# Ledger of designs, part 10: VH-VL binders against p56860

Target 1, 255 residues: p56860
Amino acid sequence: MMTAEVRTPEQGGGPLTTEPRAPRSAPGHADASAPAFGPETDPRDIIRWALAAHPDLLMPSAFNLNGVVLLDLAAQAGYRGEVVFVDTGYHFPETLATRDRLESRYPELTFVTLNAGASPDDGQTPPDLYASDPDACCAARKVDPLQRYLKEQGPSALLNARSRDQASTRADIPFVEEGGARRRVNPLAHWTREQLEAYAAEHDLPVNPLYFDGFLSIGCWPCTRAVKPGEDARAGRWAGKGKTECGLWQGENKL

## First folded at step 16 (VH-VL)

Design c51
Fold by ESMFold2, look of step 16:
Parts: sequence; structure tokens; C-alpha cells
Structure c51 (fold): chain C 255 residues (1-255), chain A 119 residues (1-119), chain B 107 residues (1-107)
Amino acid sequence: as target 1 above (255 residues)
Amino acid sequence: QVQLVQSGAEVKKPGASVKLSCKASGYTFTNYYINWVRQAPGKGLEWIARINPYSGNTYYNEKFKGRATLTADKSTSTAYMQLSSLRSEDTAVYFCARHGKSGWDLDYWGQGTTVTVSS
Amino acid sequence: DIVMTQSPSSLSASVGDRVTITCKASQGISSYVAWYQQKPGKAPKALIYYASYLQSGVPDRFTGSGSGTDFTLTISSLQPEDFADYFCQQYYSYPLTFGGGTKVEIK
């Protein structure tokens, strides 16, 4: 007999899960205050800290360059948990193949694909919603499945692959974000694209092959194009639609 | 409510094969790997293998590789383990269990299936 | 393969006693240890993950501690329902391996 714990809106914060969470064991174990991390901090040290503080943490990933690099660093740092990917029904075949190659390479990790069996014609959204209202499309096919899973799992932290170099909209991300439903950890916050590329090459990581065709930020195929020389890495995302970030990083749905 | 319900007891002769089932309910089957673990009478626990029901990806304990085969049927939310070339030391209770919050901790277990191998 | 050496193999205690079970790994495994309770003829029940974190619904008289190679499960005030076998398990690397078990008998 599980006891479900339900948060009321007025109380805010706390566990996302409806299950009671056991108190932390090992009396005298310090709460997980983040050390003073700096731009030169090895991401693996940040990941090791996050694991010790939050063994239930989850790693959302769309398997872009940042995500693939983070995944390898996390595996080295001792991560054995979930890598969570949302099937929107609109992913490039190359993205799905990259996920499969990563699963084969990292048998020590648990690969979770949410919204399994999704397709453009599955009736989850009107057929042209990705064009007419990309925010609503992302909400239905990406944000909602992930938030539902996070509510069910109730992780105390997320391990995210964002870096400041990716876009102007990300210039302010810290190593550790407080003040949401859960702590968010960005071990690569201060890594540059050049560092990420060098790391991926050095370790022969299975990077999405579209990256080498100029797709520097890869999402759903209707909302993603290759960037032109001199363009920002995320310029190919929602080109001409006035949208710069997925709803996962904005507003009340911010991870 | 998470539940793993396993198939009934089996009695087999040496050299035969057995196929055990593990039906999941109360959660999204494709979101969790299924592990198989056995326990011989009066003995400890021994991990056999695991499968990702979404992808079919498997990893086997070397001791069982070549004899154990894991499969999953997404449409029935059922994982299977087949063990071939049975011998008397394969007599055990066989459990299925799903992965937990920090990786390969096993948070929910099936009730177990007894397999008896004798002449 | 990582060997998990569990001790004692058996112990007897009275209701209210503090019981301690240890598990030693043959190499460093960080904190990737789970603990299970198993009653005769039943499946294991998960108690602890990541060395020290309680599974949902497990009473707080159960505590786990340790990191590296040495791990401990403690029952702070033994209850009659705690009669069972207890197993540690490492999940640092494949194959997953279990300790030999500790039978806790209530006097």
C-alpha cells in the first residue's frame, strides 16, 4: 500500500511525484548545496556532485552534440540512470538512429523513449499544427509527455546539456538552477562549441550525422534547417516563426 | 499499481528448453528495462540478463550467454526469457524485475516462477 | 565479476534490538548498492537504493550507509515483521551481483 502525496497549488515546490518520498537516509548526510563551480570546472566533477546529491536524477536528451557529449561525460562520472528522449513523431531518422547507436554503446545507461509509437498521423495533434502553431505542437508532442513522466517519476534533479554558447537566449544559464519543481544541473554551461566538437572527435562519439551537414541544433524535421555560414547555431530552429526556445525552457513548463 | 505477473511453474527434463513470461501492468511497459534473476533452492540471487522492451536491446550475464534469450512483446506488455539446454543446476525460482530510480537497482519484482529440471 | 561479501550469514536478535548487516565489494563501486528483504518463499522487496536512499513505503528504522567498498544496512529497532533474509546488490557494473544473504531470526 503506497501512500500518494499530492501537492496543492498554493504550497508550491516540493516533490513532483504523487508517491511519498522516503526521508534521506544516512543521518548527518549533508543536503546537496552546490559547491562553487567555475568556468574551468571539469563537468564530470559537477556530474559526480549531482549524482551524490540526487541519485534519482534524470537526463533529458534530444541527442544533439551537447547531449551526446554530456551522455559520455555522465557515463564516465558514474551515471547509471535514465536518458530520457521524447518521440514527437517528427524526429529525423538520423536522430532516431543516433539514439539507437548510443544505446548500444552505453549498456550501463537506461534509455527511455517517451510517447512511443508516435507518428505525424497518430491523431495527437492536427496534421499542420507544427506550422500553424509550433508552440502548441511542442506542448502536445514534447512538453506534455515529458512533464507527465517527470510527475510520475518525481526526480529531485535533472541533468541538462545546455551551454551558454548555444544561443543568446541561453547566455545566462548557471551550472545549477534552483527555484523550480526540481533542481536543474547544466554541467556544460561554460563549454564552447569548439570544446564540444573536440571532445566528440577525441572520443569518437556517435554524433548525429546531420550535424556535419550544418544542422547545428536539431529538433523536429518540420522546424529545423541547416544553418548558413555565419549564422547562430540555433538559427535553423523554427526559422521564420518567431520562436527561439522550446517550451521546456520557458515559462511555467521550464524544466 | 505496478505489478509483474509471471507464468506458472515448469517441470523439465535435462536438455529441454523453457520459456517464462512476465506480464507488466500499472505502468508504461516500454519505459522500463526488465531484468531476470534466479535463485536456486537455499541459494542466493543470480542475475541473468536484461532487456529494453522498447528497442529489444539486451545484455546477458556471460554465464548464460548462448542459452538465455530475452524478448519482449510491446502489444501485450509481456517480457519473456527462454533458457535452453537445461541441466539440473538450472533448478531455481526465476524472477523478473524492472529497473529503478538510480539505474539497475530493481524496484519491483514478479512473484517468481519455479523451474524444476530432473530426470 | 564484483564479489559482494555479506556478513553475518545469520543472526538472532530480540524485538527492539539494533541490527547491523555489512556488505563488502571486491572493488570500489561508488554508492551503487541496493538492499533487499526476502521472506521465505517470496520475491525480494526493495529497501534501499544508492547505498542510503529509502525505497517508497519502507519504514525509517531501515538505514543504509557506506560508499566505495564497505556498506551497511541497519535496523534501528527490530520489529517482528523484520524476520527475513537480507541481500545487498551492486549495480556499478555488469554482471549485477548479490551478496550471499543474512538470515535475521527473531528470538
Scores: ipSAE 0.776, ipTM 0.896, lowest interface PAE 1.1, mean pLDDT 86
Fold by ESMFold2, fold request of step 22:
Structure c51 (fold): chain C 255 residues (1-255), chain A 119 residues (1-119), chain B 107 residues (1-107)
Amino acid sequence: as target 1 above (255 residues)
Amino acid sequence: QVQLVQSGAEVKKPGASVKLSCKASGYTFTNYYINWVRQAPGKGLEWIARINPYSGNTYYNEKFKGRATLTADKSTSTAYMQLSSLRSEDTAVYFCARHGKSGWDLDYWGQGTTVTVSS
Amino acid sequence: DIVMTQSPSSLSASVGDRVTITCKASQGISSYVAWYQQKPGKAPKALIYYASYLQSGVPDRFTGSGSGTDFTLTISSLQPEDFADYFCQQYYSYPLTFGGGTKVEIK
């Protein structure tokens, strides 16, 4: 590779271009089909596959039980990327404390909090919008900040903590969702709440303490209650509002 | 248009402290950890520590623990590193850099601040 | 600490040459390697992350390869602006560590 100097008249080059070059994938960037994962597949094998195919993976999280378990499994599988949380201004103090505990426990991960400094009185939404129009409230305080970030970052895949056991609206979640701007990976698709609880207990994970008071799905405090015995885990979210999913999980920009 | 602009050169005597700054622009400051890395004259790169500007969470290379202190000021989008009990071997160019797409790869770097420790 | 052994420490090459720089990790680090270019008096510039993924705006004559312990940066056809120092970096575990560098000089 080392060569002797060879003098050749070099044609004059024009000024160096400052135009953006079209993005290029590194050698080895894969768009390969997902393996045939089954109900007993170790979630860490799914995460390892996803990371090998998409090292720019992002993991959105609100630090519910599923998200905390996924975070631990991802760290074990070698994930070193971002865990992305949106500050709506309406999180329980327990949720914010859980976030801080997770950051301290997993120094190998990068924790991103979007919409930093949000508060109920910050003027981002009219007073009481969460009650009168929860879709519009979520759009302004959660969906829009996350979608702006995803557009800025352009990840080729997301690592999501959804499982089929969470609600009837999630009963058919596959391990890998194709289509849209990015691939979506659900390593916990077939895990039950019992399995998640057992895992969290076995590994002493920092679970949001409200979970143990019956808050099986925790969002903003105005839109979250403890569930009754026998209810779906998400029954406490937007109770009586005719809403079961955040806009983040709907439409062409879904997570 | 991500940019990290660092403070100017410093000349210090042994035993003194120095506080270096790194001002971020072109991105949301609180979304990215800031790392500090130094390069002694004619030497390689040495990682010092990193901070999350959102939470203040830090992690230090053991070699610098107790001497290096990282802080961040969200209102000015500026990260700081203070290095105390300076010695001649602390003479180096000090860089800040933010975390990248796959974790602790460092995608954007400041221009560096030269610190000279001389009696 | 994970030691990154980079070679060669320097090389001389002509415009148009193919240049290969290697890094060897003291233990397995999966693909958690980044590569940087640094010109005298300047900050490092990111080239490659996760062993083989090209950073945005970097010319495609730069390629990275390897996994585990052995990693390579290749410049397929050296250009005048490519004469610089090059460093590998592991980010598998703390502390983050760098290779000793490779100076690429005009011959």
Scores: ipSAE 0.761, ipTM 0.882, lowest interface PAE 1.1, mean pLDDT 86
Fold by ESMFold2, look of step 19:
Structure c51 (fold): chain C 255 residues (1-255), chain A 119 residues (1-119), chain B 107 residues (1-107)
Amino acid sequence: as target 1 above (255 residues)
Amino acid sequence: QVQLVQSGAEVKKPGASVKLSCKASGYTFTNYYINWVRQAPGKGLEWIARINPYSGNTYYNEKFKGRATLTADKSTSTAYMQLSSLRSEDTAVYFCARHGKSGWDLDYWGQGTTVTVSS
Amino acid sequence: DIVMTQSPSSLSASVGDRVTITCKASQGISSYVAWYQQKPGKAPKALIYYASYLQSGVPDRFTGSGSGTDFTLTISSLQPEDFADYFCQQYYSYPLTFGGGTKVEIK
């Protein structure tokens, strides 16, 4: 006899299929097509859809403004999964404090810190690599630990805080990206910096205090500065090196 | 292979305290929350609390708040639960378990520690 | 606290039978349900998460289904090693709570 399955009641009483379905043996992005999302779509609806399709969903975060806003929206949408932060050994104390405040505020989320115990003096990289070869430093201390973890965990999708307002290279980010090792979901794809700031203020979110001192895109302390009036928000990253985006969003195997 | 190995059986008198241990191996200890769950004889499972071994952040079932204390030692990859003011009703097998793919599901469990509270 | 009402409390079955176990939540919990198998004197073993997703290494004769308040675990063709206790667990909200269990006995 065939096994019948009851479907999730997500999004209220819309049309339902009456056919029996087998339960999934494993999560996979190939099992569910993304709905047509638009600029007016509530990011929480995108997150709820993503979670129903990918309950092993992971959220990488560096706890910048976008990340903190996404984290709050995900908690409201029912996310219980991992928020994954890589300790490079070079984070501002304010960034680490923001992480701790977020963990205390959101007991419903699962906080994971990779590369625990990292410090500039831990021998993972030559002491001044961050200045002499920032790409190699980023690869060793941020990209490699995250990619290794993602390979071990094998999530079918990631929940990313990317938006069109962060950098010129992100101008065409879709809500859902296919291809690569896993599906990538960008619920904030159409949000502006002004919407993010307004949301964070309205909800009193624990935003990294350096943001309010003009550090509009915060990475590690050796390569981050406050942006000058009229500059792109990410101009403060990799000061004097000509970078506008870290290696996580470059190349064919993007996060 | 992921493994959680718990401390040996305990016999205690009412009013005493017990401290149970849960040693992790086969994975990065600080990447996974540790939950504590108990099972009284002939009864179902009851969740006590959980800890993030990286930060020490805890969340307790209100039933056990004030009596249960969770700690973790990163250097030995060991989680601990202390239960104070023991009563006969605390007689149970106590399990540790780590969080799973969906965050609050529990994918690997220790073998359990029997705690008997009697005079 | 969300109460998980599991039924039946016990059942007798033969090798090869289809077995169905149900859990009802006292409120809507979406699909935040896990299922566990427990043999006498042993720790629970994870079978299913998020109502229907199979844990690694678990035989595909185990299937989970449901959403909202009504959830089922089905064993399509019972094997000798499947005689055990089974528990559901909700993880929609704290505190985490478990069903009362179902003992699956040999007939």
Scores: ipSAE 0.760, ipTM 0.890, lowest interface PAE 1.2, mean pLDDT 84

Design c51
Fold by OpenDDE, fold request of step 22:
Structure c51 (fold): chain C 255 residues (1-255), chain A 119 residues (1-119), chain B 107 residues (1-107)
Amino acid sequence: as target 1 above (255 residues)
Amino acid sequence: QVQLVQSGAEVKKPGASVKLSCKASGYTFTNYYINWVRQAPGKGLEWIARINPYSGNTYYNEKFKGRATLTADKSTSTAYMQLSSLRSEDTAVYFCARHGKSGWDLDYWGQGTTVTVSS
Amino acid sequence: DIVMTQSPSSLSASVGDRVTITCKASQGISSYVAWYQQKPGKAPKALIYYASYLQSGVPDRFTGSGSGTDFTLTISSLQPEDFADYFCQQYYSYPLTFGGGTKVEIK
């Protein structure tokens, strides 16, 4: 009586190589060349174009004067997307309060705060890194969280509040920046500080109170001071450190 | 994987209050708004309110103002909705839902909580 | 409030059929429309956002179209698992509002 050993075939369950699902190409919104915008072009028209071309548009903001103005203009232009803020753990209370006021004023927008719960002693960076290496501090507490989120969300464009009048390093900012990971749209590229202030006043926008105390550009409290009359608006940023930008706009960390 | 897990079914009398919970997982809780939507038996969807778990900022449908209260606990990644002065018309399945990529679209939903209001 | 008028309220179709559901907004809402599928006793499942963009994991037989006031969800070839309720939503302004729903039933 030959006991036929029924060799149960080892179903070699080959590893399901989850082929990384190729990013579904967003339907080919034709790479519509940006229209020729001019200094007199209404920023709202630029925003409308950007929304039509890039429905996944995101708005990074630090809620400076330019950012507050852009937010209002964007809402008027029909933007209903995300306003992305990074909590560095070093923001002024006034900046956080400004964010909260804006969120209350513009309930139609989603205010996303990255790196929630950040603080100087949270262990993300050495306590003195902002002083010893401000580039490394900004990279860790601002750029990296934002880049990580942008990589996750994968927006085709960003709506930015930069203007030529902010600094000499921004004198040639176009309305639309090409290249890099995504398109950058700068509707306020040609607006002056005076125009921004006038607009903010006319529309009773919640501008950061520190602005009126001479903080014309506001970042982290250890790296931000009020500027003196006649100084560049960003002279109070990383004063004495030879740093003029946070790293979001140049190099490998370019947005 | 993103998940929203809601509390169990509730049976209440008219005039009572109910507090529902929605526990989030698989994502950063503070990066997304939580919305509450209800559906009466055999009816459509009705939006109630939303909360930003980070800031605690809330916005309510006018129909529910004064009766609905949204809260969020960051430590437990849990959103709550309290509904007071319950009526028979409040009998519904209540859903929590996360906001999506384009704004107030709702990309992930809880399984729903049945609330029955009966005398 | 923005009213989303969804039509039809119900339809009967066969597997393989092309199904079209429409939603009309009471005012212009750009492309801020989402579509959901709901099966009995289940939560809604997101299908489409911003009028025409597929949610992750949604089959390409689902397509959204439209802008302004008129929006359409199309199922190019109805599958057995597609028999469900469908809802449109606007999220242009508060309060967020939904269409009345469309029940897709087997013929």
Scores: ipSAE 0.921, ipTM 0.956, lowest interface PAE 0.5, mean pLDDT 93
Fold by OpenDDE, look of step 16:
Structure c51 (fold): chain C 255 residues (1-255), chain A 119 residues (1-119), chain B 107 residues (1-107)
Amino acid sequence: as target 1 above (255 residues)
Amino acid sequence: QVQLVQSGAEVKKPGASVKLSCKASGYTFTNYYINWVRQAPGKGLEWIARINPYSGNTYYNEKFKGRATLTADKSTSTAYMQLSSLRSEDTAVYFCARHGKSGWDLDYWGQGTTVTVSS
Amino acid sequence: DIVMTQSPSSLSASVGDRVTITCKASQGISSYVAWYQQKPGKAPKALIYYASYLQSGVPDRFTGSGSGTDFTLTISSLQPEDFADYFCQQYYSYPLTFGGGTKVEIK
């Protein structure tokens, strides 16, 4: 009774590493050196430059005051690309409603929401990770999803709503940040809170109603509180945790 | 691979309604708008409307307002277009298409659904 | 509505020829123009976005150019598979609008 050893052929089908074909840079868009912008430069002119230099520009947003103002300015400047939002599962209803109002107001923009249907109990992260490790929570629920999407879309630049007046850590934000995975453009770098508020009021922009309740910087509800008069706008973010940023702009996960 | 697969051909009488489907695969359905475009026989392309499958937000060509209704089912990754009060002029191939990288360019298209409106 | 005037409506060409199709917008639309190829009985295929960027998998013999109001699609050397209809599209403003199309036929 000869036991025929069925040699299972090791199909060493090596994964075809489809090398992501480097985005064929259209030959003619030379990396135009950023013009010398100044504090008096109209943000719309900065955006127009950014669009000319980076037609594949994307706009991440959390729909804070700065984000809402940037959306309006970008639309006026001729932006018609994606507004990318990450649903962490921990957003305030008011934030989601603000997104919806913005989408209705700016039909020319493409509002993309990542992690649709995200919830605290989605099984991806412990429900209390925000309390035990807020960095890990932000990484998993916000940064990683956005990074994955940005890797897929491969934009050459981002249009960001950051301003120097938002936090001490942003005091030196330039109009154009070089290096990293892509260029970052900050048209609102020199706008003050007062300027942003005035602009939003003048143009009747749909600002998150929580802003008027003292939520000057709005993120996930477990990690966001209203600030007291005289506090830093971001003092309400990760209060007592020694964290000041979500990780999008610093470290290995820098966008 | 990104695919949009549309429902089969439809024959309708004037005044009737038709509901077309567009099933998406190969990407996250809720990350991209679905557009509907039609093409009458021997004619050019005409944009009808778009929907955000995530939010359900829609925007319609004024020409189709009140007659076209877009919906999306996230659970099946399927977009739908209902067109009511059909006329002979609505005879066309109807396409669904995904929004592209630069905004409202259309990067992936369904194969089209022929709708014939005849008495 | 923004009108996209496409020309010519048809042209005859031979394999290897340089083909040029133009679209003129009724107003300034920056570079928010796309180009599509459509073969008989098939859906449009995206060729160009943002006036000059090639879609993935599109041969480099296709070139888009232009800004503002005047846009051009060029096929540097026409191939047998390029005999089709071509459409421009603007997506600067709603409603999205298309050119009337150009039929590229064999000479």
Scores: ipSAE 0.893, ipTM 0.942, lowest interface PAE 0.5, mean pLDDT 92
Fold by OpenDDE, look of step 17:
Structure c51 (fold): chain C 255 residues (1-255), chain A 119 residues (1-119), chain B 107 residues (1-107)
Amino acid sequence: as target 1 above (255 residues)
Amino acid sequence: QVQLVQSGAEVKKPGASVKLSCKASGYTFTNYYINWVRQAPGKGLEWIARINPYSGNTYYNEKFKGRATLTADKSTSTAYMQLSSLRSEDTAVYFCARHGKSGWDLDYWGQGTTVTVSS
Amino acid sequence: DIVMTQSPSSLSASVGDRVTITCKASQGISSYVAWYQQKPGKAPKALIYYASYLQSGVPDRFTGSGSGTDFTLTISSLQPEDFADYFCQQYYSYPLTFGGGTKVEIK
């Protein structure tokens, strides 16, 4: 009765291919010509300054928590410009519904949705591109449409909802960024998640319901999951793909 | 070149309805709101309503609520305004206009449609 | 509703004259004012947006100024093609409202 020793195959730990750390997008250089804003500066004052300096200011948004808060603050500060959203064809129904609620709540703002008619089956990208090449998917469905529109409109500045608390890659975001095609104004640069949540609750803002289900950063449904307690807010974006940003804020195509 | 081309003149009786059209070209139709503004003979401009052609979201001047209905057809890049329960006071030139660069300024206008309401 | 009080309702001027039209808002509206030119039987043409910015293709003899409640359109040197009606508009809040208009006539 020869006991066949089942040789447990040594799982050869293949070398952890250190995926090249996506080059830390150099934090946009602070615009030295901008007023000296500080952590205690009311975001509405920053927005008022931006409006005075840049009447053609546009607000790109994906209607995350930060975006919804910024939208409300901007409206209060007197913004009446465009809120620019890209319909990738892969948005959650809840995201689209949030957009619609916001448009109804803020009739003074102009909600622009790009890439009208986009769908997973529209032939814009291969059906599995979001899985095989997320960068290419984001480039085609989000970045390119937005860049094209911004080139056409030619705004001198963008009003952005970025904050230092969103990701480690955003830790040094200034209030006003120079470089690239236009200025970027970040009124919420110093707001924490707790502050954003408190503000949204206080003002009964229409936050995407998925946020309360653990979707702390929401993009396209194929590339977005809920995060676990203790995870980074963006850990649910392109999970397992080594991608942390959609490309809007990186490289030569930086907004 | 951006163009808004409106439908032809209308003559209606009191109590009737009229539906005007505004065909857009030279730009992406769904990227811009269409506004409707009227001008009575020898009078100023009066804003009626606006529509987002993408979402269909509308906002009306309270004065026209219940009488004016805005719609948009993406496939033909055409905005419509229906005005019901017409009165003599509704006699005017009706314009469609696109929202502009800074918000609700109106940068491009249709040529206007004359609506005459007479018994 | 925000009322835009435009003045004068009419004026007579000659070619080369400086023309000034004013619009006063019933409340503060920041710089959300537009100006339009309208010729007889034609649609309004946009001239100025955000109180002081020229629309594309508009001659620089047209200038807009003002903020808050008081706004001005100035034509530095009136040209023959400038004889028309002019309107201000506020777009700070709904409903959008227009001034009563100013007719610029040949003296």
Scores: ipSAE 0.905, ipTM 0.947, lowest interface PAE 0.5, mean pLDDT 93

Design c51
Fold by OpenDDE, look of step 19:
Structure c51 (fold): chain C 255 residues (1-255), chain A 119 residues (1-119), chain B 107 residues (1-107)
Amino acid sequence: as target 1 above (255 residues)
Amino acid sequence: QVQLVQSGAEVKKPGASVKLSCKASGYTFTNYYINWVRQAPGKGLEWIARINPYSGNTYYNEKFKGRATLTADKSTSTAYMQLSSLRSEDTAVYFCARHGKSGWDLDYWGQGTTVTVSS
Amino acid sequence: DIVMTQSPSSLSASVGDRVTITCKASQGISSYVAWYQQKPGKAPKALIYYASYLQSGVPDRFTGSGSGTDFTLTISSLQPEDFADYFCQQYYSYPLTFGGGTKVEIK
C-alpha cells in the first residue's frame, strides 16, 4: 500500500510589487533654460520661445507704447492668449479708447479687463487716497485685482513690455527673469524708445494719443503728467511723491 | 461652480427673429468672452460669434454678419444672441460657451437651446 | 477659413480598447487645438486645450498630441462612459472652426 505523497505545489505567488509607475513625466517641458538672447535677437523669436515653454503665458498690459508694440509682436509670433488690463477707475479716457481700438484690431487675442465698475466713487478706496497714500491706492486698485486674477489663472509665465530704456530703475532688466511666483519674459528689454516709436509708426499701431503730448508713461490721471524734454520717461509718474513704481515688479506683491 | 444656463426652446416661422439668453454664474462675468455655437441635427459644430461682456466688443462669423447680434447685460450676468431672418437651415441647438485658459478654446458650455424654424 | 478634417467619422470599439482620433488642419495652427466630448442631447464637454493639456477633472486616459497641422486624441483604455461623439476645434484664427466629429460606438 504505497502512500503516494501528494506534493502540494508551493504556490510561490510572490507579491507582484506593482512598482508605482513613475508619474508619466508631463510631456517634456522643453529645457526650461532660457536660450542666450542678445540685443539683436528678434523679439518675436523670444516670444516664440516663451510660448513653447509656457503655453499658459499671460500678457499684462497698460497699453503704453511698449505694450502696444509688444502686443503686435506677440500676435505676429502666434500669441492667442489673454491681454490682461486692470481698470483702476482713474484711467484716462484715451487709455480706455486705446484698449478698445486694440481689441478691435486684434480679435485673435482675449482682452480681459479686471475690476469692472471701478470709479473714484465706487467705495473701494477714499476718493483722495491717490494723494494721501499712492502706494495704498495702487495696491487696492491695481495690484490686488491683478494678483487675484493671476492667482486664479495660475500662469507659469508673464509676457511683459518692460524695457531698459524706460527708466534708470529698469536699466538691467533681462530678457528672462527667474524667481518669484512665475517666470517673467521681457522681449523688448533692449528696444529703445526710438525703435519702439519707429515700429509703431511703420505698422500704424494705435498708440495712446497722449503719448504725443508728452505722456511717455501713462497711468492713472491723478498720478500722471507729461514729461519735459530731457526727463526720464517715468518722471511724470507720481511726480513729487518719491514713488517710481506701482508695486507690481517689486517687493512682496511682485508678480 | 461655473455655470451657463440658457433660455428654453423656440419655435419660429421663416423670416422671424429669435433672441436667446445665456445666464452666467460662478465666476466674474465680465472677465470672460461668451461665444455662440450652433449644431444642426446630426451635424457638426458651427461658430457664430463672440462678445466681450466688459467692452461689448463683438466679432462675427461672416456667414452670420447682419443677421446675428450679440449683447450682454453686466447687471444680470446674461449674454444674448438675436438671430433675424430665420430660415429652415437655422434649425439647430444653439450653445453659449466661455473662452478658456489658452485663448478661444471653450471650457464651459450652456446646456443648449433648440431653435426650430418651420412653416 | 481653416478646415479641420477629422477622421474617422465613426468607429466601433470595445471597453478597454485604445482609440485614436485624428484632426488635420488646412494650414499650420501651432498648438491651438481643443478637443470636446459630446453625449446625445448634451452640450460638448471640454477635454483638451492647447493640443495636449487636460481640462480640469478629465481622466488621464485622454491624451492630446500634435502641433502644426496634425493632431491626435487618444483614449488609452476605453470606458463605458466614453461612448460619445468627439470634436476637434482650431482657435488659431477666425472664424473658429470644428472638425466634422467622430462617433465612438460600442462594438
Scores: ipSAE 0.918, ipTM 0.955, lowest interface PAE 0.5, mean pLDDT 93

